# Designs tried in a protein design chat: VH-VL binders against q9nrl2r1430to1533. Part 93

Target 1, 104 residues: q9nrl2r1430to1533
Amino acid sequence: GGVHELSAFEQLVVELVRHDDSWPFLKLVSKIQVPDYYDIIKKPIALNIIREKVNKCEYKLASEFIDDIELMFSNCFEYNPRNTSEAKAGTRLQAFFHIQAQKL

## First folded at step 7 (VH-VL)

Design g53 (framework fv_iluzanebart)
Fold by OpenDDE, second read of step 8:
Structure g53 (fold): chain C 104 residues (1-104), chain A 122 residues (1-122), chain B 107 residues (1-107)
Amino acid sequence: as target 1 above (104 residues)
Amino acid sequence: EVQLVQSGAEVKKPGESLKISCKGSGYSFTDYWIGWVRQMPGKGLEWMGIIYPGDSDTRYSPSFQGQVTISADKSISTAYLQWSSLKASDTAMYFCARQGYDMKGSYYFDYWGQGTLVTVSS
Amino acid sequence: EIVMTQSPATLSVSPGERATLSCRASQSVSSNLAWFQQKPGQAPRLLIYGASTRATGIPARFSGSGSGTEFTLTISSLQPEDFAVYYCQQYNNYPLTFGQGTKVDIK
């Protein structure tokens, strides 16, 4: 119990979540809202899921953490055309992530 | 351990306002949907709505749309259900519940609060 | 909305016997179906999700089956603590909807 210092992964997730372009990635896509999403995306993931994996210490290597974040963006670009708000947000957030990931 | 703790029983009169609370602990509050379910005396369960504290995305049952307000304060890991003007027919047990997920975009209530009894009578 | 209909309304069963509860949806809910147990004065407890997956800590005597519009909850050997009301709930479409419940009481 008690307050503990955030790990590098935890901090990066916090920064991603707080970013203005995080809105497409905050939570797992709802099948109710997007019925065909899971017919197309076979490895779904979102920031809430990644945060949980971090909290459970499931990432042993930075590369594993990075892979999940990249998968999240890949899914976005696979499902959303480039001219959509989601894809544009993803492009900007991914650029931010690449800069921050250098700290890992 | 995941826990949802709700505020205490309420005794109100018709026309009064009310706001009840549900505090989550043992998990990342902003990362899970949380919902409200009504159970009138001796009756079944009724879904009222859900909110995602991370972005305040809120969904209501049509039966409860405009009748109640669901909100959340993520800074204190608390969800709320409120009425501007109670009716006698609002007398019921109200449960909050967290929605887990199955990695296929489906969400199911996996943890429940203990319930808040609201009694509205003249 | 999708209407969930449970049957029977009341099921009287002796301890140690098999209990079979039915839940029908007015339209397909795929496998997005959950079962809950509620005892008097308590909050509902999740038993099954995804129509057939037991929640963590749920005894093996509870099992769920079905897809589409027809679902079944089975208690293979009823224990004293299993006498309660059971609800099915679909989470395939908004609004989320519950069945009216089946009361399992002692025969």
Scores: ipSAE 0.877, ipTM 0.944, lowest interface PAE 0.5, mean pLDDT 96
Fold by ESMFold2-Fast, scan of step 7:
Structure g53 (fold): chain C 104 residues (1-104), chain A 122 residues (1-122), chain B 107 residues (1-107)
Amino acid sequence: as target 1 above (104 residues)
Amino acid sequence: EVQLVQSGAEVKKPGESLKISCKGSGYSFTDYWIGWVRQMPGKGLEWMGIIYPGDSDTRYSPSFQGQVTISADKSISTAYLQWSSLKASDTAMYFCARQGYDMKGSYYFDYWGQGTLVTVSS
Amino acid sequence: EIVMTQSPATLSVSPGERATLSCRASQSVSSNLAWFQQKPGQAPRLLIYGASTRATGIPARFSGSGSGTEFTLTISSLQPEDFAVYYCQQYNNYPLTFGQGTKVDIK
C-alpha cells in the first residue's frame, strides 16, 4: 500500500483502541492467565500486533488489514460465549469498525 | 531505537516515600507490557510486577503485592514504581524492562532500562 | 513458585573454549525460558528466548537448548566480552522467576 493507505490504517487502529469496547482486543491473551485459549484459537491477533504491522508497513493491501481486524473479531466470537462481556464488546466494536472501514 | 531511560539514583531514610520512573521511546509505549525487577547488592534478579500502559492492567509478584505500586502515564510514555514507606531492606538496584511477545501469548523481557540505585539507610 | 536452579555457580574458561551452562526448573516451563547476560554495572541483556531463539543482534556462538525442566546455554568459542553473569528466567507461570546466576570467569 501507499503512504496515505498506511496513514488511514493507523488512524483507524487509533479509533478502535480509543473505543470503550476495545478492552478485550488491546493485547494478546496471556497464556499464563488463560491457558486454554491457544488450544482453541489457532491464529491469535490483537490491536497492538495490528498497529505494529501497520507501523512496519507489512500491509500491502487494504484487504490484508481488514482481514486481520476481522480475524480478531472471529477469534473473539469463537472463544467467548455470546452472553459474555467480551462477546458483547466485540459485537459493538465490529459494528463500529464496519462503519469506519467504509472510508478505506 | 527502542530505549528505556530510568530516573537517577536515590538516597532515602526509612519511612520516606519514593517514586522512580522509566521512560520508553522508539516504540509504541501503550502496546507493550513494562515490568520491574529488583537486584539486591551482590544478589540475583527478582521480578516485582508488570503493567500494560494501554489499559493499566497490572500484575504483582506475591512477594511485592502491597509493598509497592506500579503505574504508568501514557501521555509521557513513563512507567512508575512507588513506595509509600521505604525500609532499609528496599536498598537495591531497580530495573524496568519491556516485554516482547510470541504469537502464543507468552511475554518475555526484551529491552531493559539502565537501572535506578535506591539506597535506604538511617 | 517455580524455582530455577543454575549450575555451576562459577565457570572458569579460557578465551576460545566452549562454555556450557545449565538451568533446571522445579516443574515444567515448556519452552518459556530466557537467558540473560549481565556485566558488572550494566543492565541484563536478552540473549535467548523460547529456550532456543537468539534475540536480535546476538552472535551465533550463543545457543540455547532444552524444554520442560532441563535447559542449556552454550557459548561455542568464548570471546573476551563474554565474561559475565548469566541468568535463566522462566515466563511460563506467575510469579516470573530467575535462576541465581552462573558467573563465567576468565581462567
Scores: ipSAE 0.715, ipTM 0.913, lowest interface PAE 1.1, mean pLDDT 94

Design g54 (framework fv_iluzanebart)
Fold by ESMFold2-Fast, scan of step 7:
Structure g54 (fold): chain C 104 residues (1-104), chain A 122 residues (1-122), chain B 107 residues (1-107)
Amino acid sequence: as target 1 above (104 residues)
Amino acid sequence: EVQLVQSGAEVKKPGESLKISCKGSGYSFTDYWIGWVRQMPGKGLEWMGIIYPGDSDTRYSPSFQGQVTISADKSISTAYLQWSSLKASDTAMYFCARQGYDYKGSYYFDYWGQGTLVTVSS
Amino acid sequence: EIVMTQSPATLSVSPGERATLSCRASQSVSSNLAWFQQKPGQAPRLLIYGASTRATGIPARFSGSGSGTEFTLTISSLQPEDFAVYYCQQYNNYPLTFGQGTKVDIK
């Protein structure tokens, strides 16, 4: 179980990272460039953090992994207005994630 | 364990090109910023620039913009610092360093390479 | 750019004594300040980040304090291996900037 589950999480993260719409999610939003982000978003996360957590075996349940991915999308929609490139990328990537997550 | 291993010392003449390297191991190379820092003989530390290997996002210090090129090859976990034409004033120790992060979007240098000594003289 | 000024330039202390190093930023850097130790011929070593958080493996005798523009690194009961140059660095604004260094020298 655990080793195969970690491989599945790693594979899904790799697929998300390779997706054309992953660009807003690859790394934590820079406080230098977007100083008000951390006043609005209280639980920041990004794909690089999720990948590190997978590699350190910090996800004990598939639901914990899914919750972190969903938090990432929730933060995107909370901060970014619907008409932004970030929000549009997030909408498409989240739909892709929901299809892939059916395998977990 | 996290390691950054830099290429060996270089002795060059003014006008020559040079590309030095910094190879990361023991972590996911594409998930961390890598920066370059110069230290001239007997002087302090100067930030030159940073690159995120996962998407090639690159930021330069204004003092070094246009004077050097920072790049990375994620297939071999290696970052590069390059000069098209060296000057005697480029004589220095060059360090690469990885940036760790806090959960408030701040990035700080946590692991450093051993340094590459570049000597430029006629 | 934000200018980081360290004082004193050189601090002469004996083993077992307390060393206090200061770092001032020309503008507020919040708590986005790091301290590094550098020994001759070696790369810098991270001691403190976030103004007061010790990096992994750093002895408890090293402590950092301050926020905004005024910062202090304290080394209690200085050990022989602590004789080095110490740099502060702000990571609050681009360009990233370092102080000029404080040399902790043997008395």
Scores: ipSAE 0.515, ipTM 0.884, lowest interface PAE 2.0, mean pLDDT 92

Design g55 (framework fv_iluzanebart)
Fold by ESMFold2-Fast, scan of step 7:
Structure g55 (fold): chain C 104 residues (1-104), chain A 122 residues (1-122), chain B 107 residues (1-107)
Amino acid sequence: as target 1 above (104 residues)
Amino acid sequence: EVQLVQSGAEVKKPGESLKISCKGSGYSFTDYWIGWVRQMPGKGLEWMGIIYPGDSDTRYSPSFQGQVTISADKSISTAYLQWSSLKASDTAMYFCARQGYELKGSYYFDYWGQGTLVTVSS
Amino acid sequence: EIVMTQSPATLSVSPGERATLSCRASQSVSSNLAWFQQKPGQAPRLLIYGASTRATGIPARFSGSGSGTEFTLTISSLQPEDFAVYYCQQYNNYPLTFGQGTKVDIK
C-alpha cells in the first residue's frame, strides 16, 4: 500500500513494457485470432491489465502485484511450447523481472 | 475523465491526401486499442480498423485494407486515419473509439470521439 | 463477414411503454455483442456489452439478452430521452460488424 509502492509498481511495469522481450505480454491474446487460448488458459492477464490495476490502486500488497506478473509468465509457458519465440521472450523477461522485483 | 477528441471538419477535392486525428486523455493511451468507424450520410456504422498504440499493431476491415492507413504517435497520445488519395465516396463522418476490455480477450467500443466530418467534392 | 440484421427498422412507442428491439447474426457470435444508442448529431453511446452487461451509468430500464444468433434489447419504461437510433455490434469475428439500426420514435 501507499503512494511510494504504487510509484514503484508503475515504474516496474513501464520497465517491463519497454523491454525488447515484452511483445508477447503487452496486451491480452485475441480470442478472435487465437480461439483455443481461453479454453486452455483460465486466468488470462497481460501488462496492460496489470498497469490498469496499478493505476486503479487494486494491489494492496507487493505480493499481489508479483503474483499477477508471475501468472502472466506461467500462462505463457503453459500455452506456448518451450522452443517458441513467445516462450523464449518470456524466459528472458521473467529473469529481468526477478532482478527488479528484489527491490519491492 | 476519459476523452477522445478528434480534429475538425475537412472539405477536400478528389485526389487530395488527408490525415485526421484522435487524441486520447484521462487514461493510459498505450494500453487500449483505438478503432475507427465510418458513418456515411444517412447510413449506419462501418468498422474500418483498430490500432494498439503501445506497439502499433493494426487490424483492418477487408473493405478498408489498402484504402486507408491507421497509425498512432504514443508520445502525444494521438491516433491517425489517413488517405493518400480521397474519393467522393469517402464523404462521411469518421469516429474514433476506444476498445473496452473483457478479460477473455474480447473487445467492445466503450468511449467515442465526437466525430470528424469529411466532405469530398469537386 | 458476419451480417447483423436488426428489426424493426422503425419502432413507434408511447412514453412509459416497453420497447423490444431485435438483432440477428448470420452465424453464432456467442455473447460477444454490444448495443449502442445514437442521437442526431452525436457519437454512439455504449449501452450493453457481452450481450447482457450494462455499461457504467446506463439506466436499469435498459437490458440485453440472448446468445448465439438471436439478441434482444429491451427498454422497460421508455423515457422521452430514449428516442434515438439503436445499433447492435458483434465483436466475435473480424471484421467487426454493426446492424443497420432501429429507430425508436415516441408516439
Scores: ipSAE 0.398, ipTM 0.847, lowest interface PAE 2.7, mean pLDDT 92

Design g56 (framework fv_iluzanebart)
Fold by ESMFold2-Fast, scan of step 7:
Structure g56 (fold): chain C 104 residues (1-104), chain A 122 residues (1-122), chain B 107 residues (1-107)
Amino acid sequence: as target 1 above (104 residues)
Amino acid sequence: EVQLVQSGAEVKKPGESLKISCKGSGYSFTDYWIGWVRQMPGKGLEWMGIIYPGDSDTRYSPSFQGQVTISADKSISTAYLQWSSLKASDTAMYFCARQGYNLKGSYYFDYWGQGTLVTVSS
Amino acid sequence: EIVMTQSPATLSVSPGERATLSCRASQSVSSNLAWFQQKPGQAPRLLIYGASTRATGIPARFSGSGSGTEFTLTISSLQPEDFAVYYCQQYNNYPLTFGQGTKVDIK
């Protein structure tokens, strides 16, 4: 990835973080607060981890960045039943992401 | 480089209010929990509470619930610890510390501020 | 609240000797256990996290072991700069709790 791609990834992460529906995704689920989460979710991730990877230039391809964001949503839908506020927030934020990702 | 810089020493009287600060630099401030730890003279370490500056999620130790307020201002990468009315028993060194994390949702203190000495006496 | 108990309270050793410090949790904390070093007038410094992982910049003479309720910090060939107070801390449950410390003194 080039300078243009790194700037685009950072901008997109900033927009995701600022979105009203980002609250389930800002930081890793606390094992103290949700003890069974890590028994169910095999590849945990959150926006703060993705931002750190962007800032450390760890994404070489746009597809790698997109895969991590999609993994985050996949984890949300796997752990949370569809009628939960978490799953509903995830559905709306994922739709927003798909629109913004068209610019990548 | 990751740094946490705390405000200077304070000398106060019982009943006065106080707000001390912890400014983070060298990392994304909103992406890491900040905790506060008390150390009374000649004694060990006591966890007071933590805050996630990105969403202001705050957790207190039961021993400090209602005694202090923890807050953060992400626009200036600064966390705060505040007392509405100090007591002589609040005399201590106060440390702020950032929490690192593992990918299994566990958080541990990795970088520490230099400490703020608070002396409360009449 | 999980109570962390450290032993001994004070350990007197000569430079070059091995120091072994113990930490016991009142209930299992898995491997969510950290060790900190504190010198007079200074902030604590992270030595070990995850019971056995050395923090960045920590010399190889420091090693941690254990899981569940029994944990050990070992300092092989103690150096003059290692005379300090050492704290264990569990981060498995709220409230987060520290041991009372082991003071490593020169004999």
Scores: ipSAE 0.564, ipTM 0.893, lowest interface PAE 1.8, mean pLDDT 93

Design g57 (framework fv_iluzanebart)
Fold by ESMFold2-Fast, scan of step 7:
Structure g57 (fold): chain C 104 residues (1-104), chain A 122 residues (1-122), chain B 107 residues (1-107)
Amino acid sequence: as target 1 above (104 residues)
Amino acid sequence: EVQLVQSGAEVKKPGESLKISCKGSGYSFTDYWIGWVRQMPGKGLEWMGIIYPGDSDTRYSPSFQGQVTISADKSISTAYLQWSSLKASDTAMYFCARQSYDLKGSYYFDYWGQGTLVTVSS
Amino acid sequence: EIVMTQSPATLSVSPGERATLSCRASQSVSSNLAWFQQKPGQAPRLLIYGASTRATGIPARFSGSGSGTEFTLTISSLQPEDFAVYYCQQYNNYPLTFGQGTKVDIK
């Protein structure tokens, strides 16, 4: 990756964070609040972690960035039943991401 | 460089209201929990509560629930601790601190503000 | 709430000596334990998190060990700048709780 790629990743993360459906994804699930989450989800991630990785230039390729965002959605659907507000928010935010990711 | 800068010392009378501040810089303010910790004169540290500025998610220690209000204004990267009516027993140093995290959902304090001394006397 | 108990309350050591500080939790906190240093008139400074991981910039003479209920902070060769109060803190359960502190004083 380069300066232009990092700027594009930063812009996309900002747009995801601003989206009304970002609330399940803003920060890592607290183990104190949801004790069984980390028994089920083996590769946890959230938008704040992805943003930090972007800022530290840890993504070498656009595919690595996209993989982390997709992992975030995959975790949501693995932990949360489809009829939950979390899963519904995840479905809508993922669709938004797929449209925005076409710019990468 | 990560910095938390707190508002200056306060001298108040019992019954007065007060709002003190903690301004973060050098990091993405909305991506980290901010906590408040009390230290009474000559005593140890007591956790009061935490807030996530990105969504205003707030958690209080049971000992401080209803005694204080924690809030944040993400547009100016500032967290607040507020009392509606101060008591002499609120005389203490108040620290704000940022929480870092591990990848297993645990949150721990890393960077601290310099502290705000609040003195409440008649 | 989980009660954190530190011992000794005061530890008198000479520069160059090893200091060993203990922290006990009233129930298991796994490895979710941090150690902080506080000097007079200053804010606490993070030394160790996850029971044994040194925070950025912390000298190698500081080491942490333990899990569950028994934890130790060791300063292998005490320097003049290490005279301070040390607090352990659990972040395994709400409310978050601190020990009462161990004062490391000059002998």
Scores: ipSAE 0.692, ipTM 0.910, lowest interface PAE 1.3, mean pLDDT 93
Fold by OpenDDE, second read of step 8:
Structure g57 (fold): chain C 104 residues (1-104), chain A 122 residues (1-122), chain B 107 residues (1-107)
Amino acid sequence: as target 1 above (104 residues)
Amino acid sequence: EVQLVQSGAEVKKPGESLKISCKGSGYSFTDYWIGWVRQMPGKGLEWMGIIYPGDSDTRYSPSFQGQVTISADKSISTAYLQWSSLKASDTAMYFCARQSYDLKGSYYFDYWGQGTLVTVSS
Amino acid sequence: EIVMTQSPATLSVSPGERATLSCRASQSVSSNLAWFQQKPGQAPRLLIYGASTRATGIPARFSGSGSGTEFTLTISSLQPEDFAVYYCQQYNNYPLTFGQGTKVDIK
C-alpha cells in the first residue's frame, strides 16, 4: 500500500489498462460466462494478473514481462475470430504495447 | 495486508434509503471482484452479487436483482451496497468479500469484511 | 440455481475426534467448491477452495475432497477453536450459492 514510484513495468501496465481497447484484457475470462474458454486456452492471463506479478516483483527480466503480455494477446487471437470486437481491440492494444515496450 | 473495512451498524425505518460501504486496502482494488453476502439473524449466508471495480462489471443474484444496487468507487477503493426503500425483512448482517481467482477462470471469496449490521424496524 | 445441501445440520464431536461434513450439489459444480468457517459474531473464513486446496494459513487438519455433486470437509482431530458453523459454496454457476451450514459443537 501507499504511494510508490511506478517502475517501468508498473507504468506500462497502467497505460495498457487505461487504453480504450483494454476491456477484453482487464480480468480473466469467466468460465461461468465462457464455458469452453479453458478447453482452448491453456495458459490464461490478463492485465490484473500481470499487474499482480509486477507488484510481487516476479519479473526479473523485461523479456519475461513482455512474454506475458504477448501471451495475453496470443490467447485473444487464438480464441476470438479476427472480425470480433475483442480481436480488433487486441490488435490495436498490441500495436500500442509494441510502441511503449521500446521504453523498457 | 489485505483488509476490507465496512461502514458501521445502521438503524433504519421501513421506507428509508441506505448505502453501506466496504473499503479495500493492501491490494490493487481494481483488480479483484468484490461481493456482498447477506446473513439474516440466525440464518445462513446468501450471495447477493459482485462487482469488478476495474470496469464496474456487476452481477446480481436473481433474488436480489432490482432489490439492491451494487456499485464501486475505485478512486477511493470502496464498494457500496444500497437500498432505495428498506423493508423490515432487510434486517441482517451484510458482509463484503474479495474474490480471488484460480487460473481456470473460477473465483472464490478469500477475504471478508467484518460485516455491517442493518436493523430495520418501525 | 444450484442447490447446496449440507449434512448433518448439527454435528456433535469431542475434542480430538474426527469430524466429517458433507455437502451435496443439485447438479455438478466440478471442483468449484469452497468451504468456509464462521464463528459467532465473526465473518466467514475461507478454509478450502477448488474442493481440496487449503487456503493460506489453514491448518493441515482441515481437508476437502470430492467433485461433481458430492463433497466432504474433514477435520482430522477437532481442536477447541474448531467449534463453529461450516458452509460450503459453489462458484461454478450463477447465482453463487451456499449450503445451509453445519454446526459443529462439542459433545
Scores: ipSAE 0.841, ipTM 0.934, lowest interface PAE 0.6, mean pLDDT 96

Design g58 (framework fv_iluzanebart)
Fold by ESMFold2-Fast, scan of step 7:
Structure g58 (fold): chain C 104 residues (1-104), chain A 122 residues (1-122), chain B 107 residues (1-107)
Amino acid sequence: as target 1 above (104 residues)
Amino acid sequence: EVQLVQSGAEVKKPGESLKISCKGSGYSFTDYWIGWVRQMPGKGLEWMGIIYPGDSDTRYSPSFQGQVTISADKSISTAYLQWSSLKASDTAMYFCARQHYDLKGSYYFDYWGQGTLVTVSS
Amino acid sequence: EIVMTQSPATLSVSPGERATLSCRASQSVSSNLAWFQQKPGQAPRLLIYGASTRATGIPARFSGSGSGTEFTLTISSLQPEDFAVYYCQQYNNYPLTFGQGTKVDIK
């Protein structure tokens, strides 16, 4: 990846962070607050981690970036029942992401 | 270089309000928790609470809940610790510290501010 | 709250000698245990996290071990700059708690 690709990933992460439905995804789930999360979710991730990976130039392909965002949503739906505020926020944010990701 | 720089020493009277600061630099301030730790003269370390500046999510130690307010202003990369009414028993060194994370969801303090000495006396 | 107990309260050693500091938790904290060094007038300095991982820039003479409720910090060959107070801290449960400290002093 080139400099324009990194700019596109950073722009999209900023848009996701600013979205009203980003609150379940801003930071890594705390093991203290949710003790069983890491027994269920084997590949944890959050927007702060993805942003750091973008800034460190760890994504070489758009597909790698997209895979990490999709992993974040997949973890949300695996841990949280569909009727929770977390799952509902995830559904709306994922739809927003799919529209924006068409530009990548 | 990651740095946390705290405001200078304060000398106050009981009943006065106070707000001390902790300014982060050299990293993405909104992406890390900031904690506050008290050390009374000649004593050990006591955790007071933490804040995530990106969304202002806060967690307090039960011993400090309702006694202090933790806040942050992400536009200037600064966290705050505030008292509405100081007591002589608040005389202590106050440290801020950044919490790093591991991918197991554990958080530990990795960088510390230099400390702010608060003296409350009549 | 999880109570962290450190022993001894004071450890008197000569430069070049080995120092071993103990930390006990009142219930299991897994490996979520950190060690800090504090010198007079200074902020605490992270030495070890995850019970046994050295923080960046920490000399190899510092090592941590243990899991669950019993933890040890070892300084293999004490240097003049190592005379300080050492604190253990658990980050497994809220509220976060520190031990009372072990002072490493000159014999």
Scores: ipSAE 0.455, ipTM 0.865, lowest interface PAE 2.5, mean pLDDT 92

Design g59 (framework fv_iluzanebart)
Fold by ESMFold2-Fast, scan of step 7:
Structure g59 (fold): chain C 104 residues (1-104), chain A 122 residues (1-122), chain B 107 residues (1-107)
Amino acid sequence: as target 1 above (104 residues)
Amino acid sequence: EVQLVQSGAEVKKPGESLKISCKGSGYSFTDYWIGWVRQMPGKGLEWMGIIYPGDSDTRYSPSFQGQVTISADKSISTAYLQWSSLKASDTAMYFCARQKYDLKGSYYFDYWGQGTLVTVSS
Amino acid sequence: EIVMTQSPATLSVSPGERATLSCRASQSVSSNLAWFQQKPGQAPRLLIYGASTRATGIPARFSGSGSGTEFTLTISSLQPEDFAVYYCQQYNNYPLTFGQGTKVDIK
């Protein structure tokens, strides 16, 4: 890892959070509000969890960070039908991520 | 170090408005829910509501819906609890508390503010 | 709403004795139950979450058990600093609800 990699991950997470399409990903889906989510999604994650992991230096490789972001999008597309506002936001945010991740 | 620091004690008359605050520090304020809990003198704890400062998603206990307003200003890492018109029955200690996630979509209170004593009397 | 009932209302124990506190939910809350300690004039302090997981910095003498509707907090060897009111709280359903508290007096 190192200090440079930590800073790069933090910058990218901040950019994702500030993006207009981040709203489905900001916080972990509430089981009280969406009871069936955790019957379908076995590895839940969200941007607030990823940011905490970055801040606690839990990512040793860039690939581990990228895998967690991709898991977040994969969960979105698995739970949400393609025509939903969640899935559409996820598609646009994932494209933005792929452009930014080329710099990692 | 995670800290929640609340505004000081208030002494008010019935019918007056009031807004109390809870300032978070030592963590990413926009990434955690903040809740408000009432404790009437000599009584137990009552959940009032929660807010997620990152998107202003707000949930109220039915007993407090319409009685109070919960808000947050993420630019200064501060959550608020507000009354438009206080009643004597609002006399209580008010706590703010942060919620931590449990990876299965469950949220529990982990850190608490010191409390704000609100006294409403004629 | 889910009603949380704690018993006993007051428990008087001598230092070094075992204290057992009960919490019952009116319907299942799975393991989404927390225990808090509150000393006079202080904010609540998280002891246990997920029914049985100790929060950071909480002494090993505190343990939680149970699931569904029946939960127990045990203090294996009560210390003078354990004089407090203890609350259980469910976070399985809205509205979030607390028990009415058990007051532990050290005598």
Scores: ipSAE 0.544, ipTM 0.887, lowest interface PAE 2.0, mean pLDDT 92

